VHH binders against q9y6x5. Designs and how they scored, part 274

Target 1, 379 residues: q9y6x5
Amino acid sequence: LPPKLLLVSFDGFRADYLKNYEFPHLQNFIKEGVLVEHVKNVFITKTFPNHYSIVTGLYEESHGIVANSMYDAVTKKHFSDSNDKDPFWWNEAVPIWVTNQLQENRSSAAAMWPGTDVPIHDTISSYFMNYNSSVSFEERLNNITMWLNNSNPPVTFATLYWEEPDASGHKYGPEDKENMSRVLKKIDDLIGDLVQRLKMLGLWENLNVIITSDHGMTQCSQDRLINLDSCIDHSYYTLIDLSPVAAILPKINRTEVYNKLKNCSPHMNVYLKEDIPNRFYYQHNDRIQPIILVADEGWTIVLNESSQKLGDHGYDNSLPSMHPFLAAHGPAFHKGYKHSTINIVDIYPMMCHILGLKPHPNNGTFGHTKCLLVDQWCI
Below, E stands for the ipSAE of ESMFold2; O stands for the ipSAE of OpenDDE; V2 stands for 0.75 times the mean of E and O plus 0.25 times the DockQ between their complexes.

## First folded at step 13 (VHH)

Design U48 (framework vhh_7uia_1)
Fold by ESMFold2-Fast, scan of step 13:
Structure U48 (fold): chain B 379 residues (1-379), chain A 123 residues (1-123)
Amino acid sequence: as target 1 above (379 residues)
Amino acid sequence: QLQLVETGGGLVKPGGSLRLSCVVSGFTFSSYSMAWVRQAPGKELEWVSSISGSGGYTYYEDSVKGRFTISTDNAKNTLYLQMSSLKPEDTAVYYCARTEYKYSGEWTPFDLWGQGTQVTVSS
């Protein structure tokens, strides 16, 4: 009956890992599908913001998930664990699973994709799992495939989230070839398991599968720290988010706080909200604080402490180290086609096209992805 | 009075199970993320697990995944750590701590700590 799509995210899968490591299972997937070598994500290059951009096609200022830690100046609400399931944070956009359920009387299924366990516009994913890092990839896959085969209304959109290689990227840093080789080999094996499971269940030939990620990873060091305590006292501001993009809410005059910070380090840029570069599309939302600090690649902002992070992300989205990739296979996609670059916001209108859904207004451009699709002309 | 009180520690044999509890008082429990942090003899503090205030999101250190389960009972203002398949390497003082959310489970400053409960895994 209707087209089906499974969207898989391996958190923190930097695009150039594909060039530096061997992925036999992923290469077999790509051989009979498509590869986009670089996906230009949205700023800030963090997990929650970019996962929500993938499924809404919107910049962070438009969908409202502007960081992993947020404060809304109008309502005085703080985004924390206790508020991450508050629909208030997610209601500035309509994610694709909501559109899928409301337009076509279809079901959606989710294994831990950010936002899928939240009722957004009074609609929650038909089937979902609460986030629990101890739940294996196999169990997530078992639930997704069960729901794809055994649901009425039929599950036509499914998501699967896996937290590696992000966790290992933070712990070891992306330049630790020995440890990263091991974790990336494990991920490739999981891709092999995914394909095998779909084939055994008779899903493979009729299911569109996208494998992508939200961001990359860059190497950090104890030699590249920016200590905010050396420049400004804690009594002058409330810290909403720290590193590598610090969100500063002044307790005194904004200009005075700005003046204390503007020359703090040669390795970060200090912006008043209205001076944030237009190319970031990170300005027009009440959850973006009056002052933001943006660290240079590989630099960590700290409060008079050392950092345990050997890798991090959140940096400027023009940096290739921050870019993930996209691979896809299925009846909607060409076979053996390689494309250089798309924007992460372009994924949403492409997915809507595949599923036959009318996209909500978005920042993506369908033309950027049309060459991936068999039913489109690439002139 | 702001207070975290850990109980449930003790002696257990390798392969055994133990359940730690942390009773919270003096603040709105469900409004904060909670964590278990341990310190083995002669070692630094090691983050073990965190849970969101809603109880909906859980995070684990790699060495304990599949063996430990963190949970909350918001009606009782109580945080739990169910430990199974215990190893001698799990021997440590276990602390309950109040923390801030991080999706990746990154270590964040803990602003309120309990006094700790001793877990010893040996014959």
Scores: ipSAE 0.012, ipTM 0.511, lowest interface PAE 7.9, mean pLDDT 89

Design U49 (framework vhh_7uia_1)
Fold by ESMFold2-Fast, scan of step 13:
Structure U49 (fold): chain B 379 residues (1-379), chain A 123 residues (1-123)
Amino acid sequence: as target 1 above (379 residues)
Amino acid sequence: QLQLVETGGGLVKPGGSLRLSCVVSGFTFSSYTMAWVRQAPGKELEWVSSISGSGGYTYYEDSVKGRFTISTDNAKNTLYLQMSSLKPEDTAVYYCARTEYKYSGEWTPFDLWGQGTQVTVSS
């Protein structure tokens, strides 16, 4: 029987939540599996970029999904969710489900993972669901488990995406203990449902399951706003992305726009593209705009209005508040092992190893994850 | 020249239904994500729903999931919000807005707004 892997993402699950709330079902999962306490994600710490980094092992400048809102300076195309089914945006990398289908004559299945309803290099996930936030976790799980048991060629790689706790993290902020406790308890119950469903269907003992997330969440406030309209008239630029990383396309001379912005706020760094810090790996792509604004943690960039969000992400990837975790269980993984930190790009080569796939060139390091795996030596 | 015009608001009893329409002019709807944003009396703006220009992706605030349906008619450059099982807490001015991507509840920049249409849910 070929190895099987189910990759599950709970969007916006900050690593620190594991320390501050009770997760009895997740704790039982970890007791018989592995936990990576912090996963250092890629910059910018946003949903689409980091979900694509997990499945490609690449920095955003390399895989081309550099933000949730993008503009390509060469082709003049604009990326929003109205363009996310255009393969153009996704074709700068090869995600693992494509590699799985092309290398091993195997099938892939997807319930809502970003990019899985798009033909990438003329290959779409064998089984998939078009993204619709109204579809329940239960329905997504039912489809994934049906495909894992009833497919030919066999489904060996499956993905499952859920929007929480990100949506509630934005609405209430991560410091709202009452609302976050309620939301996180529901997620733990969903993890319990997942494990029970896999056991009931005879999948649990032979399936590798990874539970992870794309980023964390930090508290925002109406006392921490940066009003861009107070510094520059919108006639001088086109706004490609706003907060907490603003992508500015100048309509006039770039130096003039930069000079209007550079002293706008002490809580925001203003970078010409070539001056973006090397540690971000966020420079070498036509979809990265000529001027990038990076707000300090907890600060929101606005256009002469208040912000409704009490939580946000997208901030510097060195911030612990931006880090998710990774938990895993299955025949490939040790039992009861805790690891401190990996990079989010390391997940891809680990998954390729588990599935017996040759990884495409990537920014991950297999050595960083070897201690999680039963077939590897740990030093 | 760029405009969003909302219609379809009104007074409705709890449990009732309304369909809001937003007619777009001056740009191609299919190239943008469109949103409905509401403002209840004495409250801040609240995002309600978004839809891709292709109509393939829809996103909803949790309190409206299963009750509201967003849809588009690209040939007519018209965005709709079908509201059912209306509650008093749905009382607000509803704005049509042109926006960027919203996948998981993340707030996005809004670069063009309509004038708003009043929805009042009252016995």
Scores: ipSAE 0.005, ipTM 0.457, lowest interface PAE 10.3, mean pLDDT 89

Design U5 (framework vhh_7uia_1)
Fold by ESMFold2-Fast, scan of step 13:
Structure U5 (fold): chain B 379 residues (1-379), chain A 123 residues (1-123)
Amino acid sequence: as target 1 above (379 residues)
Amino acid sequence: QLQLVETGGGLVKPGGSLRLSCVVSGFTFSSYAMAWVRQAPGKELEWVSSIWGSGGYTYYEDSVKGRFTISTDNAKNTLYLQMSSLKPEDTAVYYCARTEYKYSGEWTPFDLWGQGTQVTVSS
């Protein structure tokens, strides 16, 4: 029987939540599987960019999904989560479900993972759901398990995406222990439901399951705002993305815009595109704007208004608050093994290995994940 | 065709309870999130509670947490707000409204509103 893998994402699941809250179902999953305590994600630490990095193994400058809101300087096209159906935005990389369908006579299935409802290189996930945040976890799980069990050709790669704890993290902030405790308990119960459903259907023993996330969450405040209107007039630039990483397209001379912004706030770094730190791997793409503003952790960039967000992400990927975790269980994985850190781009070559696929060139290092796998000799 | 009809408001004493209902027509909760928003005399609109995914997730403003419960009855296409331990500060016109969550971590502006129902809490 061919190897199968289910990749599950709980959006905005900060690694530190595992230490501060109780997760009995997730802990039982980890006890018989593996845990990576921190996953160092890619910059910027946003939903679309990091979800696409997980399935391509590429930095954002290489896969082309560089933000949740983008402008392409060559084609003059605009991107937002309301118009993400244009394949143009996704075609700079080949995600694993496309490779799975093209290299082997296999199917892929997707419940809401970013990009899976878009044809990429003329290939769409064999089974998919159009994105709708109001569709329950139960309905997503029902579709995925049905597709895993009765598909011909067989579904060997499946994805499942859930918006929590990101939605609650934004609403309440991660420091609201009372509200976050309730939300995280609900997520743990959903993990329990997932395991129970897979066992009931006879899928559990032969399925590799990865539970991960795209980023973490940090506390914001009305006391930590950076008002761009105090430094520069709207007539001098077009705003492509705002917070916490602002993407600035100058309408006047770039140097004049830079000079107006460079001393705007002690809690924001202002970069000309060529001066963006190399460690971010966020420079070599036409969708990265001529000036990028990077707010300090917990600071929100605004246009003379208050922010409704009590939590946010998108900040520097070196911050532990921005890091998710990875847990996995299945025939490919050791039992009861803990690993400290991997890079989010390392997930892709590991998944290719599990599925027997030849990976496209990528920024991940297979050696970083070897100790998780039973068929590899770890030091 | 798209309509929100609110009922259940009235006059209650402090510590009392009320259940507000909002009957929706022309759409189903599986495609949208629903909210309760209130406006006290001479004050701004204040978000009270939201429900998302046919009762999957609920959200509350801090001052009503533990006292108010938002719920849906999908068979009746009805949104409820069960209010208990009511305070004079809860006196307001209560509106039900429709919204949607996006990948960006933002809720859409409310695009469909009820007419409102008056809740008065006084001795």
Scores: ipSAE 0.031, ipTM 0.545, lowest interface PAE 6.2, mean pLDDT 90

Design U50 (framework vhh_7uia_1; at its last look DockQ between E and O 0.22; V2 from the best seeds 0.00; counts 0 for: pae O 4.2 > 2, placed apart)
Fold by OpenDDE, look of step 14:
Structure U50 (fold): chain B 379 residues (1-379), chain A 123 residues (1-123)
Amino acid sequence: as target 1 above (379 residues)
Amino acid sequence: QLQLVETGGGLVKPGGSLRLSCVVSGFTFSSYDMAWVRQAPGKELEWVSSISGSGGYTYYEDSVKGRFTISTDNAKNTLYLQMSSLKPEDTAVYYCARTEYKYSGEWTPFDLWGQGTQVTVSS
């Protein structure tokens, strides 16, 4: 039988939640599998970019999903979570479900993973759910497991996405112990449901399961705001993305806009596109705007001093608060092994290996995940 | 199962007051940003006010600032819109709406609406 892999994402699950809260079901999952304590994600540390990096192994500048909100100056198209269905935005890379599905006697399934409800390279997942936040985890899980169990050609790769604890992190802030405890308990219960469902269907022993996330969450405050209106008139630029990384499209001379912003706040770095630090791998794409503003951890860029979040993400990808975790279980993985860190782009070549797929060129390093796999030498 | 039910509309004279209520069922209302939207006869849907889940920040359309107050009662799973100094221009069907969660976590379109309640301001 061909290997099977289920990739699960709990959006905004900060890595250190595992140290600060109790997860009986997830801990059992980890005990019988592997854990990577910290996953260094890609800059910007946002949902669309990082989820696409997981399934492509590429940095944002390479796969072309460079933010949750994008603008293409040539086509004058806009990308947002409300307008994400145009293949134009996704076609700069080939996600793993497409690669998998193009193989003989294989199919892919998806429950609301970013990009899975869009035909990419004229290929859409054989089974998928249109994104709808109102659909319960149970329904998503039921569909995914049904497809894994009963499809022909067999589903060999599946994705499952859930919006928590990101939504709650935004609302409460990650430092709200009372509310986040409740939220994270629910997440653990969902993991319990997942495991139970797989066992009930007889999938548990043969299915490889990865549970991960795209980013963490940092605490924000109304006392840590950067008001752009104090530095530059709104008529001088178009805002493509706001916080904590603002994408600025100047309406006047770029240098003049830069000069107005460069000293706007000591808690914000202002970069011309060509001066963006190399470590971000966030330069070589036309969808990156001429000027980007990067707020310090916990600071929020605002217009008119209005803020709507107590927690946020998107900051420097070197910050621990931005890092998710990865846990895995199945025939391909060791049992009871913990690893300190990997890069999020490393997940792609690992998944390709597990599935026996030839990976597209990517930025991941397979060597970083060898210790997780039973068929590899770990030095 | 998911439902929003508005009440409190009616006929009122200019300068009068009304309090609209929106009872939520099927979800944890406090986990979402909520809004009031109105539609006047022959006009497009117009955003009126929003309240965030992150500490209860409130936002208002310019035309209603100082006159309308949005609030919530979590214990009752109810959204309110206190309207004062009502004007004929405020005549509309008022809807409560839930913000749909999106990947960005930003303010986004609404995915759940009530049936609406008619507010008529006339002398």
Scores: ipSAE 0.028, ipTM 0.372, lowest interface PAE 4.2, mean pLDDT 93
Fold by ESMFold2, look of step 14:
Structure U50 (fold): chain B 379 residues (1-379), chain A 123 residues (1-123)
Amino acid sequence: as target 1 above (379 residues)
Amino acid sequence: QLQLVETGGGLVKPGGSLRLSCVVSGFTFSSYDMAWVRQAPGKELEWVSSISGSGGYTYYEDSVKGRFTISTDNAKNTLYLQMSSLKPEDTAVYYCARTEYKYSGEWTPFDLWGQGTQVTVSS
């Protein structure tokens, strides 16, 4: 029978939480499987872009989900968290669940992974839940495990998404040890529930499970605000996205807008699109605006207002605070192996290998993940 | 139809305690994130505490952490705020409100509000 894979994301799970907090259930999962201590994600380090990079193996400029808020100048379309269902936005890439279920005698299931409730290339997951943050982890898990255990054709690839610790990271900040300890304990209990559910259903020994995240979290402060209105009149531009990477569409001459912004704050870098650093792989897509502003870690760009956030993400992807981890268990994976780092785009070709799928062209490197897999020679 | 009703406000001395209640009608509140928001006289609205419907996660504004406890009773469709060690600065009208968390990393604007209950902390 074909191999099966469950991909799980706990949003905003910073890699160093593993060192700084107690995770008895996750540590047992790792002990019997593999750990990648740091996953270098893609710029910008936001939720929609990084979840799509995991399942496509592509940089944001290549898959077209370049931010949580976007504007396409050719079609005049807008994308946001409340307006994310138009396939137009998602169709610049083919996510792994589409490739999987187009195979003979295979289907895909999804519990709220970004994009899984959209028909991409006229194909939607065979089984899915429409996004609703109020649906409990238990209900998401129950649906996923039911589909993995009882579907014809069989579900061979499934996704499961959870909003924590991202929500708590934004509200408390990652430096709030008392509250983050409580939050992360609850998440570890959910991982325990996941493992026990899989064991009770007879899935544990033959299902490959990846537990990962899209990004980390850094501490914010009311003392670290960049007031954009103090540097430029808002009538000179259209704001497509604000913080920590602002997307600026000039209403007047672009060079004039750039010149008004370039010295706005020593804690913000201002880039013309053609001058965005090559290491970001964030230039070659129409959805990337003519000017972007990149705040330094822990700084917040605001429009003459205070900020309610105590934690945020979206910053430079070289920052350790922006990096998640990856853990995995199952017949494809070694037991008790730790690996230092991979790129988040490397997860896609690894998953394709595990599932026996031909990967689409992508930016990942299979060689970076070979040591995690039992069927590959590493040492 | 859809309704939130706060009770339990009143006058209390500094250091005292109150328990606010918010009774929900017309929807299952465990399917939403719920919050307490307050407004002191002449001040802006201030978020106080939230609880997620999906997993029982609780969130607190820094100034109330350790003093206030948000909770729910599903059998009674009721949201609570247990307030202890009250200070004069806690004097406000307290509202319960409904919201949802989104992929973008923010809770939606509060789309359903109660009418408020007055809390007054004075000697």
Scores: ipSAE 0.568, ipTM 0.826, lowest interface PAE 2.2, mean pLDDT 93
Fold by ESMFold2-Fast, scan of step 13:
Structure U50 (fold): chain B 379 residues (1-379), chain A 123 residues (1-123)
Amino acid sequence: as target 1 above (379 residues)
Amino acid sequence: QLQLVETGGGLVKPGGSLRLSCVVSGFTFSSYDMAWVRQAPGKELEWVSSISGSGGYTYYEDSVKGRFTISTDNAKNTLYLQMSSLKPEDTAVYYCARTEYKYSGEWTPFDLWGQGTQVTVSS
């Protein structure tokens, strides 16, 4: 039988939540599998960029999804998650579901992973759901498990995306222990439901399952706001993205805009595109704007208004608060192994190895994930 | 044929309780997030509470936490707001509204509203 893999994402699941809350179902999953305590995500630490990095193994400047809101300087196109289904935005990389379908006589299935409802290089997952946040986890799981059991060619790669705990993290902030405890318990129960469903359907013993996330969450406050309108008039620039990484497209001289912004706040770094730190790997793409503003952890960039977000992400990817975890179980993985850290781009070549696929050129290093795998030498 | 109808408002004394109901037609809660939004006379709209259609996740404005409980009855196609320990500052017209959570971590603007139900909290 060909190897099968289910990749599950709980959006905004900060790694540190595992140490501060109880997860009986997730702990049982980990006991018979592997845990990577921290996954170093890509900058910007946002949903669309990091979900696409997981399935391509590329930094944002290489795969082209550089933010949740984008402007392409060459084509003059605008992107937002509200109305843009244009394949143009996704075509700078080849995600694993496309590779899975094209290299082997195999199918892919998707329950709402970002990009899976868009044809990429004229290829869409064999089975997919159009994005709708109000579709229950149970319905997504029912569809995925049906497709895993009832497909020809067989589904060998499947994805499942869930919006929590990101939505609650934004609303309550990660320091609201009472509300976050309630939300995280519900997520743990969903993990229990997932495992139980796979066991009942006879899938559990032969299926590789990865549970991960795209980023973490940090506490914000009305006492930590950066008001751009206090430094520069809106007539001088077009705002492409706001917080915590602002993307500025100047309407006047770039140097004049930069000079108005550079001393605006001690809690924000202002970069000309060519001066963005190399460690971010966030420079070489036409969708990265001429001026980028990066707020310090927990600071929110605003336009003469208050922010209602008590939690946010998008900050520097070196911050532990921005890191998710990775847990995995299945025939490819060791049992009871804990690993400290991998890069989020390392997940793609590991998944290609499990599925027997030749990876496209990528920024991941297969050696970083070897110790997780039973068919690899750990030294 | 989309419609939201709010009921259950009225006059109540401080410390009292009221239960608001919103009956929806033309769609089901499993397709949308639902919210309660209020407006006091001469004031701006204020979001009060939301519930996810998918996971039963609940969200509350800070001033109502612990006093208000949002819930749904999918079989009756009805959204509820149980209000307890009511204060004079809770006096407002309460609207039922529809929204969606997006990948970006943002909710869409409310696109479908009821006509509102008046809640008056006075001695």
Scores: ipSAE 0.302, ipTM 0.681, lowest interface PAE 4.0, mean pLDDT 90
ESMFold2 (binder alone), look of step 14: mean pLDDT 84; pTM 0.861
ESMFold2-Fast, scan of step 16: ipSAE 0.066; ipTM 0.499

Design U51 (framework vhh_7uia_1)
Fold by ESMFold2-Fast, scan of step 13:
Structure U51 (fold): chain B 379 residues (1-379), chain A 123 residues (1-123)
Amino acid sequence: as target 1 above (379 residues)
Amino acid sequence: QLQLVETGGGLVKPGGSLRLSCVVSGFTFSSYEMAWVRQAPGKELEWVSSISGSGGYTYYEDSVKGRFTISTDNAKNTLYLQMSSLKPEDTAVYYCARTEYKYSGEWTPFDLWGQGTQVTVSS
């Protein structure tokens, strides 16, 4: 029987939430599976870029989803919303569900993972749901489990995406323990529902399940704002993305725009594209703008306004506050094993191994995840 | 086509309780995040509380935590705000509002329909 994998993402689930709150259902899952305490994500630490890195094993400059808002200098196209279904934006990489469908006579299923409602290289997920934030976790889970049990060719790769705790993290900030406690308890209950549903349907013992996230969350404040309008008139540039990484497309000479911005705030780094730090792997793509502004952790870039967000992400990927975790359970995984850190790009080659797929060239290192797997020697 | 009708306001003494209702028509209630927004005399609009369209995720402004409870009856397309331990500073016109959360971590702007309901907390 072919191996099966369900990949679950809880958006914005910061790794250290596991240490600061109780998760009885997640703890039971981990006890009989594996935990990676920190996953070092890709820069910028945003939803679309990191979700696509998980399923392609590529840095953002290589897979082409470089932000949640993008402009392509060659084609002059704009990407501004999750509703943009133009395959152009997604075609610079081959996500695992496409590989699963093309290399094997197998189906893929998706409950709202970014990109799964788009035909990529003329291939769309066999079963999918169009993105709609109002659709309950239970409805997403019902569709995924139905497709896992009732599909021909069989569904061997399935994805499930949930917006929390990201939405609440933005609304309250991670330091609001009262509100975050309530939200995280509900997420733990949803994990309990997931496990119970899989057991009820006879899927649990033979299904590999990965629970992970794309990024963390850091506390913001009205006392930590960078007002771009104080540094440069908006007539000199087009703003492609704002905060905490601003993507600037000059309407005048690039050097003149750079000179107006470079000393704007001690809490923001201003980079010409060619000067972006190599460690970010955020330079070699036409969708990366000529000038990038990177705010320090907890600082918000604004246009002569206050920010309503008390939490945010997108910051430097070396920051522990930006890191998610990874937990997994199933026949491919050890029981009770704890690992310190992997790179988010390492998830893709591990998943390909579990499914018996040949990975496309990628930035991940299979050796980093070997200790998680029962069929590998870890020395 | 789109209607939001707020009711349940009135005069109440400090420490008292009041239940606001918002009846919606013309859209699927559970498809949106619903909010209560208030405007005190001579002040700007202030967000009070929200409930997610999927249900179960509730959000409160700090000054109302533990005193106010937001809830929905999706079968009746009705949003509620149960207010307890009311204070004079809670005096405001209360509006029902609609928004939507997106992948980008952004909410669409609030849409306000109807005339609101007046809550006055006074001895």
Scores: ipSAE 0.145, ipTM 0.606, lowest interface PAE 4.9, mean pLDDT 90

